VH-VL binders against Cytochrome c oxidase assembly factor 8 (COA8). Designs and how they scored, part 161

Target 1, 167 residues: Cytochrome c oxidase assembly factor 8 (COA8), of Homo sapiens (Human) (q96il0)
Amino acid sequence: APERGAERRDTAPSGVSRFCPPRKSCHDWIGPPDKYSNLRPVHFYIPENESPLEQKLRKLRQETQEWNQQFWANQNLTFSKEKEEFIHSRLKTKGLGLRTESGQKATLNAEEMADFYKEFLSKNFQKHMYYNRDWYKRNFAITFFMGKVALERIWNKLKQKQKKRSN
Below, E stands for the ipSAE of ESMFold2; O stands for the ipSAE of OpenDDE; V2 stands for 0.75 times the mean of E and O plus 0.25 times the DockQ between their complexes.

## First folded at step 15 (VH-VL)

Design mg43 (from mf2 with heavy chain G50E; framework fv_ebronucimab; at its last look DockQ between E and O 0.58; V2 from the best seeds 0.64)
Fold by OpenDDE, look of step 16:
Structure mg43 (fold): chain C 167 residues (1-167), chain A 124 residues (1-124), chain B 111 residues (1-111)
Amino acid sequence: as target 1 above (167 residues)
Amino acid sequence: EVQLVESGGGLVQPGRSLRLSCAASGFTFSSYAMNWVRQAPGKGLEWVSEISSSGGRTSYADSVQGRFTISRDNGKNSLYLQMNSLRAEDTALYFCAKESPFDYLWGTYAFDIWGQGTMVTVSS
Amino acid sequence: QSELTQPRSVSGSPGQSVTISCTGSSSNIGKGYDVHWYQQHPGKAPKLLISGNSNRPSGVPDRFSGSKSGNTASLTISGLQAEDEADYYCQSYDSRLSGYVFGTGTDVTVL
């Protein structure tokens, strides 16, 4: 029985571009687009007196960011691979080489590529549905925790004002 | 079945290095932060290190900071702990532990799955 | 390392209620970080018992309950059973350590 070669799932290298913001930054920093995901990573600032709610929010945002980075890195890799395979397959079927007589990379027409996109979207429909569901869930949670943190901050400011009035 | 299996433990001399591995199965490994927790013989639990789901963020206990390196290979569903400059006080059963799914209401992170542990003994 | 303080041992008779305290500081429990509880039988890995101060995972009996007040969290085992004989650890986060902290552990014995 031929050993079914374990398809090395080319997982995008987890090379999260370690965008290091300046050490003295008191703000969130946005890095350049990641090479694989094309998403801009955010470096979240950690306040010295971070509250548990702020920490939870930060952790959730960070986790969500990483989740998004991984998803899109893998999706883009898969897309690129399948696109290339599709192009190669179609060119081969047409008896065309991978390069034109001018040495340019042979391309398919817009109609043929439309078929690829349709097939790709159809094939990945469920995956995208799950992604969207989870995306909404995560962002709703983030928004919810942002609200909690905002309320906490307001409350703390009010308490400080009261304490200053009492002294 | 959700499972974590640690390996790579053994007897080592002080100052030497050891690499622990944790193989994950039964869940989407890349979706969860992972931790190492150790337990010295007859002692309590001590958190050692955390790594985020993507591996982009790591954290260490002061006791191991600068000596230990946590890493992961999501393609292999594997967690690692490179332990350098080992000391006698590093003698422990080392557990890999998975963080629970984020509680979207309370934002709690607990260790919901644990491995059986791998024993590291640092002795001259 | 800043550990959460637990009693070394707690004992009770079958059917009794026992409470394990976990005392932290203003940098962990007192700051408002959640407390989790783990049960560890001899020679076994820890098992999550309580998450987020009072949340019980599926499969954990209702006789286990968690609470938190001020700098102290508590695990209560009502209707103590022989199978509850184990070590119990609280866990939280410490802002000074920027990491997780465990309690010193409590040995629960069933008399």
Scores: ipSAE 0.751, ipTM 0.904, lowest interface PAE 0.8, mean pLDDT 91
Fold by ESMFold2-Fast, scan of step 15:
Structure mg43 (fold): chain C 167 residues (1-167), chain A 124 residues (1-124), chain B 111 residues (1-111)
Amino acid sequence: as target 1 above (167 residues)
Amino acid sequence: EVQLVESGGGLVQPGRSLRLSCAASGFTFSSYAMNWVRQAPGKGLEWVSEISSSGGRTSYADSVQGRFTISRDNGKNSLYLQMNSLRAEDTALYFCAKESPFDYLWGTYAFDIWGQGTMVTVSS
Amino acid sequence: QSELTQPRSVSGSPGQSVTISCTGSSSNIGKGYDVHWYQQHPGKAPKLLISGNSNRPSGVPDRFSGSKSGNTASLTISGLQAEDEADYYCQSYDSRLSGYVFGTGTDVTVL
C-alpha cells in the first residue's frame, strides 16, 4: 500500500489539498490545478481590518470554490469509472479480453465511444443543469456582494473626508 | 427528516482522548459548513469548532486550539471531533450544528439544525 | 472577554411582552456582524428562533421578533405563553477572536 508521509500537509476531501501560498503575500494567490477537479485554487488574503460585509463576500467565494471543486472532482471520477465499465462491457460483447495480445489496454474506436459520450451526457443532463443553475446563482451573489463592498468603501472614504473637512 | 445524531461521549480521565461523531441525514451534507458547540452543565453555549463544506478549512475556539481536531467524511455523511489532552473544563454536552444556506441578498448564516448532544465528562 | 451580555432572567405574565437585550462590543455586534437567537427548553437542543438580526425561520410564531442597533441586539416575545419558558441565547461573530460568540443566556419565566 502507498506509504503515508510523516510531513504535515493540508488535508481535505478531493479538491483543495496540498496548496501552499507564497509566504510574503498581501493579495489573493492562484495555485496549481487540483489533481481531481483540475481547477486552480485561490488563496484568499484576509485584510487586518476586514469588515463584516467583506467577510461575507470572502466566505461566499471560498464556499463557492469548495462547492465547485467537489462537483468536478466527483464528476471526473464518475466519468472515468463509467467509461471503463462501458469499454469492458463492449469488449466482452465482441468476445475480446481487456488487454491486447501485446499487453496494452484494449480500446474501442471513436464510433463506439460516441455511444458512451451520448449516454453519459443524456444521463447527466439534469445534474449539469442543476450545477449551472447553482453556479449562476452563486456568481450573481458574488457580483452583488462585490458591488455592496465597493459602495461601502466609497461611503467610508466620504465619511473620512467629511470628518477631515469639519476639522 | 433532517437530523443530526451525536455519539462517542462518556467518562474520561484528564489528559486522555475521546472521538465524537455526528451522523447527518435528510439533507446534502457536503453542501454545508458544520460546527461543534458545547454546553457545560448548568452553563451557557460555547462555540468549539467549524469546518467548511469540503473540509478544506477549519477553525477553533482559543480554548481548544491545538488539542481538538474537527474533520468530516462527506461520503459517509459524518462529522467528527477528535479531543486530545482533555481537561476538567472540557466537561460539557457537545452538540453538532449545521450552518443555514447562505442568504443571497443579506449573506446570513445561522445554526439552523442541531443534534441532541453527547455528554463528555472529564473527571478523575 | 468577548462573550455577549444578556440579563440572567426576565419574567412576565401570559399575554404580556418581554424583551431580552444582547450587548456586545466594537469587535462583534458593534462592528456590524449579524445576530442570531436560539431557544432552548430544559433537556433539549437549541432551536433557531431568529436569523440575521430579524428574520424568522419557517414555523417560528410571529410573536417573536428581533432587532439590532449599535452594540445591542434585542429579542422581543409578544403575547407571552407558558411554552415560551426557556433559555434564550444570542450569537454573533467576533473579529478579535476570529470565531463565533454566544450570549450569557437569559431564563424566561412565565408567571
Scores: ipSAE 0.660, ipTM 0.864, lowest interface PAE 1.4, mean pLDDT 86
Fold by ESMFold2, look of step 16:
Structure mg43 (fold): chain C 167 residues (1-167), chain A 124 residues (1-124), chain B 111 residues (1-111)
Amino acid sequence: as target 1 above (167 residues)
Amino acid sequence: EVQLVESGGGLVQPGRSLRLSCAASGFTFSSYAMNWVRQAPGKGLEWVSEISSSGGRTSYADSVQGRFTISRDNGKNSLYLQMNSLRAEDTALYFCAKESPFDYLWGTYAFDIWGQGTMVTVSS
Amino acid sequence: QSELTQPRSVSGSPGQSVTISCTGSSSNIGKGYDVHWYQQHPGKAPKLLISGNSNRPSGVPDRFSGSKSGNTASLTISGLQAEDEADYYCQSYDSRLSGYVFGTGTDVTVL
């Protein structure tokens, strides 16, 4: 089971959920969850005649995906490390080993674990606030540039229809 | 306070290898794409390679494709360039450069911070 | 070659204005990619001077201005000063190369 925090569960890269056959992909598509970040990467389609505006949007989306994956991979690692350290410390204080009689990992009950979850969230509160602020700023920029690209594509389609009618 | 410091340059024979390093300080290294740019003696600037903020995407100038490998270690705030099969034409001062933050109004990335460079001389 | 073309040298007296052109092709500037400008004093690293065709980063004097039209970008230095004596490079992206390209460089001399 993936390690979960009380953080946002809908952290997939913003903007695109489109489908196309693997052999001739003509759209962005979403891959399986990354092992460390538990986020699904977007595999970006690069059109043959990509405009400069389209290239700017793609680079912004790619960098945002990488930034987001790095953040959550680091948070998941920190969470797992601190959780195990907390459990080991509490088991040692109680005089218990790291393993039960059957060889399974010894754990703490839900009441005992509540102290860990509260402490972890408190320690990381400011970092997650700055992360959320920056995530929304990036998402706003992506949405703004998606609008610019959509308008560019509409004008290109209108020019194409005018050319075909003239011929 | 914000700075990039290159190292690892030197005199090498053609066909040999050399590894350049670039140490970053004063900014969040893992948030930005990084580039190598070189300048041969008496010549202008030539872009060499780019690496994305996580290291997951790389690109290279045609002149170095297949011979050079860009990499980064975000835990050490360091950028690297592994240069294999060196040629006389690779002789240059090598700069590392940071890409600027995304300009939310204009969507512009530029090379806003540069190191002072490390000299690579390929001569027999 | 895929370099952006700049004049080799430009000179002016103190207080004069000079303009450096940067001419590209339909795969770079002419396609609509942004142009950036860098200043390089002798023996020093390049320094970002103009980004996004005309935007001046903090700390760059307002006597530096940039523009772009068609296949050509321009850097103008108004009111030349002695410290403006340096090499200047434009830079853009090229879709055929899938990479960045620099101009040939311009040596600005203050007389």
Scores: ipSAE 0.575, ipTM 0.819, lowest interface PAE 1.7, mean pLDDT 84
ESMFold2 (binder alone), look of step 16: mean pLDDT 92; pTM 0.950

Design mg44 (from mf2 with heavy chain G50T; framework fv_ebronucimab)
Fold by ESMFold2-Fast, scan of step 15:
Structure mg44 (fold): chain C 167 residues (1-167), chain A 124 residues (1-124), chain B 111 residues (1-111)
Amino acid sequence: as target 1 above (167 residues)
Amino acid sequence: EVQLVESGGGLVQPGRSLRLSCAASGFTFSSYAMNWVRQAPGKGLEWVSTISSSGGRTSYADSVQGRFTISRDNGKNSLYLQMNSLRAEDTALYFCAKESPFDYLWGTYAFDIWGQGTMVTVSS
Amino acid sequence: QSELTQPRSVSGSPGQSVTISCTGSSSNIGKGYDVHWYQQHPGKAPKLLISGNSNRPSGVPDRFSGSKSGNTASLTISGLQAEDEADYYCQSYDSRLSGYVFGTGTDVTVL
């Protein structure tokens, strides 16, 4: 069943789910949430007359999206595996079976799970700090290039309008 | 030490297949796009293929489109090139190359780290 | 595949300056795509020398400089030294090919 955890055949080797935009889409398309990262991917439309500056922005945004999706997919997998290991370890220490009499997986109470959450956060503190640092750097760069592209598009529209008048 | 090491090259007959590997170390492999670039003996560099950091996006030179497949395994820090229907003109030293980190001031994506290459000879 | 055009060879004596041109078209350099430069010593892998037209990576001497105007990019090596003897390649992106293109390569000889 779904609640037991299902395998996704369309998952990429990096843990990111694959998706395809509608065939007639000529704009950016937003896909369904990835099973592992729980992030909604954006498919970027490539204009026929994409400028070098627009290409730089698109590549930066695409690579930032893939970086972000891989980070969260890896974090979610690590969290799930370590959580299961912690539960099994604690149940074994108590002399309890790994499954209930009904055949379901045995669980720990909220007080016991608090130890796991505290350990997980402490263990991953530096990793999350590096993620936040890189996230801010990437978003600064994206904002900067978005500004450059906006100025380029304004300039190009003005030039095109002037050429149309002179013709 | 940041390093890329190619392997899998050799002598192969026309029409056959060969799979190249590139092992990465010393950097976070999953964060960067990767490329294959080839160089025929005594000739210049020719771009072959690019794969995005997650493996979700690929692109190929027209000369290899439909015959070559680029892939990666981020868990193994490895890049691959599956070469099918090989031709004499595919004879070359094959380099793997890493895309540079984005330069947030200049937006540059140059090939900053290269392996030493693996030689593929398609008999003629 | 259309390559960017470079002179086959350039030579100079130690201490001289040499310039290598890299000429493209309206679909690559002329469109405004950046040009990168690589140095390749015999039997060795290429090494990134100049990124984004004029930026030097850490460890590249300031004797190397890059520029770009119109359809042409140039690499200038000032104070030429024996270790500069190598092949030099420019690289850009081509919108018609939707891929990267390299120059024909220039052999720099230090006599």
Scores: ipSAE 0.526, ipTM 0.778, lowest interface PAE 2.2, mean pLDDT 85

Design mg45 (from mf2 with heavy chain S59Y; framework fv_ebronucimab)
Fold by ESMFold2-Fast, scan of step 15:
Structure mg45 (fold): chain C 167 residues (1-167), chain A 124 residues (1-124), chain B 111 residues (1-111)
Amino acid sequence: as target 1 above (167 residues)
Amino acid sequence: EVQLVESGGGLVQPGRSLRLSCAASGFTFSSYAMNWVRQAPGKGLEWVSGISSSGGRTYYADSVQGRFTISRDNGKNSLYLQMNSLRAEDTALYFCAKESPFDYLWGTYAFDIWGQGTMVTVSS
Amino acid sequence: QSELTQPRSVSGSPGQSVTISCTGSSSNIGKGYDVHWYQQHPGKAPKLLISGNSNRPSGVPDRFSGSKSGNTASLTISGLQAEDEADYYCQSYDSRLSGYVFGTGTDVTVL
């Protein structure tokens, strides 16, 4: 079967697996949060007469979005996996099963989970530092190219005004 | 050590299928767009297909559109090319190639690392 | 078929300069898309030689330089050496094809 968004029977849908902007849109569009990264994807409009400089900006923004989504999807999956492993190991140490007698997953209280959160943050400190460094670097580059595109558009408008004035 | 190693090529009859693989090592595979480029014996380079860093966007040359499918598995550091409905003109050495990091000043995406290629021969 | 036109071959003696042209159209080089250059020795994979019209990757000698004007990009090899004997390919992007295009390739012979 094809992949589709699953809907809950309650008032809130579980999510939408497909997002497409309108066919004749002249603007970028923001979608629903991704199920893995919990970040909203942006679908970029490609102008009919996109300049090479505009393409560089769009590619940089698209690549930065994919980099950001992959980072958080992987981080969230790693967190969930390690959290479950931690809960499993602590319940085993206490001599408790993975599920309660009612069949629900057994859980730890907030005090017991504090050790996991501290360890997870400490363990991932360097990874988060590299993420922040790269995130700032990428956004600086995006801003720089946005400035170049803005100057290109200003220059094109000035050339048109000059031509009209000389005629 | 940064390297790309292609595999899966061979002799195949027209109309059949082959799946090529490219194993990446020595760099963060998930950070870069990847491409397939082919070269027929004694001929020049021809771009075949490209895929974005996450696999969310794919691109194809007109000559292979609808017949070839590019994909990647970032967890396995691997790039793939599924080739269906093969034709004699698909006979070539197939290279996988990595796009360079975004150049801060110039914004260029050149193919900075290439594999050695895997030979695909389509004949009766 | 290749979209960008290069001369079939160029030749020179050691120490001389040779220039390889790469001619495109208004949908690629003429539109302003960057041109990259690759060097390929017989039986080997291509190697990135020039990126973004004129940028040299680490390890590429200063003897190699690139330029671009109008519909044409050029690769110049100064102080030609025996190891420069190889095939050279230009590459750009084509907006009408929405994809990358390579040049026809140039065989450089060192006499």
Scores: ipSAE 0.578, ipTM 0.821, lowest interface PAE 1.9, mean pLDDT 85

Design mg46 (from mf2 with heavy chain S59D; framework fv_ebronucimab)
Fold by ESMFold2-Fast, scan of step 15:
Formats: sequence, structure tokens, C-alpha cells
Structure mg46 (fold): chain C 167 residues (1-167), chain A 124 residues (1-124), chain B 111 residues (1-111)
Amino acid sequence: as target 1 above (167 residues)
Amino acid sequence: EVQLVESGGGLVQPGRSLRLSCAASGFTFSSYAMNWVRQAPGKGLEWVSGISSSGGRTDYADSVQGRFTISRDNGKNSLYLQMNSLRAEDTALYFCAKESPFDYLWGTYAFDIWGQGTMVTVSS
Amino acid sequence: QSELTQPRSVSGSPGQSVTISCTGSSSNIGKGYDVHWYQQHPGKAPKLLISGNSNRPSGVPDRFSGSKSGNTASLTISGLQAEDEADYYCQSYDSRLSGYVFGTGTDVTVL
């Protein structure tokens, strides 16, 4: 249904990018990678005769996508911010400026950055574990509801056959 | 604590406009769909409008379609209802309500958290 | 448009059981959409009482129970107490309206 179709927003206030699928599409649409999460969003097609169970599955999938995009947008922003702070702190400790004589952004070598990556992973270990737990729970639920929708469609086909024989 | 606080209600003349706000705290506002529900004095509940967690989808009751606009600012944890061309029958206490998280195995979306409401009176 | 139909009032004595019906149509409850129940004390906001036909949120006593069959959902309050005196609303989704619908509301009085 047109009123339930494509998103029109380019960027959400939360920093998640949006896109518009082709209007003629009768299937789910996959868009370009989000600037912040680097994930490809999916816009879900809404059938005219969507069942309550199909609506539940679609809402669950949409909510999971938005949750996933927001998590990675925040994670990538946090990583970038903390990385810059780490680099600035270490350059200050060395008595070096933030930019080279060539005007390029000053960087640390791989050995120096190894400490940052270890600290970042350690600091965010619990957060990543909770993300993985929720990710698995959500995908288990999606699979479960996909199964329910499949069974509903099989039941409806059987019901249609019975009605055609009766009529 | 989890809380929703509405504001912006008041006395307004027919045909005028009014903007309601709802401030959310104590939960991740950007993760949940939000709704406006109204209740005329001494009457029952009537769903007015809903908005998805991202703001990408909005829905309206037939009685307000074309006159009201729901919006949200996830960075400010705020929900809004722009009410245009107000009528006497729009007189009601306006609640904002949050949709519950989907119960991963058996659940559904219900309005699990409600604000105290803000009164809108459209004079005769 | 099509609101869900509830009795205007039900009454009972303390300790008794009362049941509130919520009747819809083929475009909402009859289609299979879930029914939720809300309790509203005078002058206060509604509170979620039952979600998804029969699930109780944390803090809701087990004497409140919900069920659904065909076009009708029911809320049962067993062991009725004075504090149960309130308005009760059912809610579902309507595919013809493409939106949420509430019941007409039921006033529960405790004798």
C-alpha cells in the first residue's frame, strides 16, 4: 500500500541514514550502506492482505534492523571518538603536534595502536556480549515467527482446497 | 525511572492550532514506537496517531487524518503532535504512550508506559 | 470507526469473580489480532494490565487473567477487591481502519 511504502528521510535525528526503495517494487528492498553503522538497511514490503502473524514478523524484523543499525552506529561513533582521543593523548605525551609538516593527520604506528585496540575490546567486552545475546534471541524469534507464517500459509492453502471442494 | 511527561495543552479556539510535546526519560526512546491516545471528559480512550521508532512511518485515526501531524526527535527524547484545524470534538486529555518491546517468543506490542496526559479544550 | 464492544458496567462483591467481554469483528479480534487490557482509576492514566491476550506484566496480580476466542476477548478478575474498582479497556488492531481500536470501556463496581 502506497501510504505504507518507502521511507522518505535521508538521515534520522539519531544519526541513522534512510533511503527510498523503487515504488514499483513488490518485494523487500536493500539499500546502500548506512554512513554510521556501515550496514545495508532493508525496507519491508507490506502486502495488502497482511495477516496479524505476518504483521508481527514484519514489525519484529523492522525493529531488529533499527536496533542493529543504532547499535553499530553508536559503536562506530564511540570507536572513532576514543581512537582520536587516544591518538591525541599519545602524541601530546611524545611532545608532537596533531598534524605533520605536510598538513596530514598525525598517526601512531601499529605497535602503539595495539594497546588501544586491546583496551577498547576489553572495555566493551560486556557490551558486545549483551549485543550478541540479544542478536541471537532476536534471530531465534524471527526464525520462529517465519516458521509460524509458513505454517499459516500451508493451513490457508488447505482451507482453500476444502472450500473449493465444498462449493 | 521510566517516565513520559506531556505538555502544551490548553484552551484554544476552533480552527486554531496547538502543538503537544511528550518528554521521555529512563529508557532508550529511539528503540520504541510511540503513540498519542486521547480521552474526552467522561468518555473512553481513542487512539489518535502512532510513529515508528525511527520516525519513518506514521499512522493516523481517520478523525484526525490531514489535520494532525505526529513527529519525534530521538536526540531530544521527545514526541510531538501538531494539531491543526482544531474542532470542538478534539477536546480531550491527550496521553502519550510507548509501545512495549516485542516479547521475543510469544509477545506482542502493547502500550506499556503512559504519561499523565495534557488537557486540550477547544472552545465552542 | 468500529470500536470494540464492552458492557458499560459489571459489579461484584469482594472475593467474587467478574468477567468483562470485549467483542470485535472479522477485521480485528476475529482476524487474529492480539487483545490488550488496560486499567484506569479515576483521574489517573491507564495502566497496562494484560498484554497479548493473556500475558501479565510485572506487578500485576495473578487474579487478573485474559483469554480470547473467535471475535471475543475476556478479562476475568478473580478474588475481587475494592481497589479493582476502575474502568477497564480492551484494545486491538483493525485492518479496515489500519489503526488501533479501543473498547467502549467497562466500569467495574465493587459492592
Scores: ipSAE 0.320, ipTM 0.695, lowest interface PAE 3.3, mean pLDDT 83

Design mg47 (from mf2 with heavy chain S59E; framework fv_ebronucimab)
Fold by ESMFold2-Fast, scan of step 15:
Structure mg47 (fold): chain C 167 residues (1-167), chain A 124 residues (1-124), chain B 111 residues (1-111)
Amino acid sequence: as target 1 above (167 residues)
Amino acid sequence: EVQLVESGGGLVQPGRSLRLSCAASGFTFSSYAMNWVRQAPGKGLEWVSGISSSGGRTEYADSVQGRFTISRDNGKNSLYLQMNSLRAEDTALYFCAKESPFDYLWGTYAFDIWGQGTMVTVSS
Amino acid sequence: QSELTQPRSVSGSPGQSVTISCTGSSSNIGKGYDVHWYQQHPGKAPKLLISGNSNRPSGVPDRFSGSKSGNTASLTISGLQAEDEADYYCQSYDSRLSGYVFGTGTDVTVL
């Protein structure tokens, strides 16, 4: 847990330094890939005059990013753990040690690993199906709110132009 | 059953620290933002702090900024509030509250599930 | 004062309608942020009553309704019943504070 915290903290600061926005043009920027999820985080700029609708869109995008990162971090961790357990179990069944004569970690052949992959995919089929469903629902909502924000900005520009041109 | 249960409250002297916990059950804790809301005896509700679903974003009321730290452990379905440099005015019942799921018609900002609260008394 | 302003008390008889106002500023309700309403019975946790200005969560009677105009949101309780006697709080978001704000609370008494 301390090691993970240190690496994530180091990665985030370096991302900030490398991806700083141009002076006086604050906007969203992308950091380096997360250690656990292998996804690049987006750091959202909050404008001073953010509208309530813009805040709804930003929060939806931020929560979707965090949901997505947690899903893949958990999936990757579960895969690694179950893979390790599968390898250890099969080596024990064969009466083999966890290390080779050269001191390297013992492995299984491709045919044996294929059994693990089939089992893992089958076991997680429903979970991945629900992930895809929720992913599409979230992106549909994001697109819908992006459209609403665009219309709001057009309306506000039209209002200001009309007001400015009034005599 | 969907529940939030706070604990860790008690009597504490000014200037000391206290850590509150909130245990969640009956819903996917890691999918929702969480908040702490307090209520002084006989007074109204006051928002204290909020944390995003992953714990990557935190927000604090000005009255507690720099003294309180909100955190969560999604593997344990638990929310925490570390309270440092406590003052008499921090005396209140502290509620744990879950943010509602995003509805694309309405958005997400309402607190749809609340715990029963844990009492914190700061007194000499 | 960063809190949203509500009347301290509102009273009515069974079957009547009462309205609770919640007045904010240009940094919260006036900016267009949604208003949510909570009901709190003595000794109990708050319960979400209205979300997003006018949406009723499942299980909330249709006699509760919400609206918003300018700097003010309103909660209307029609067909007032004895069980409606409680404290009511509005809530919104404040861009100046970058956080949530609650109303001062209104005690509803059923006479």
Scores: ipSAE 0.521, ipTM 0.782, lowest interface PAE 2.1, mean pLDDT 85

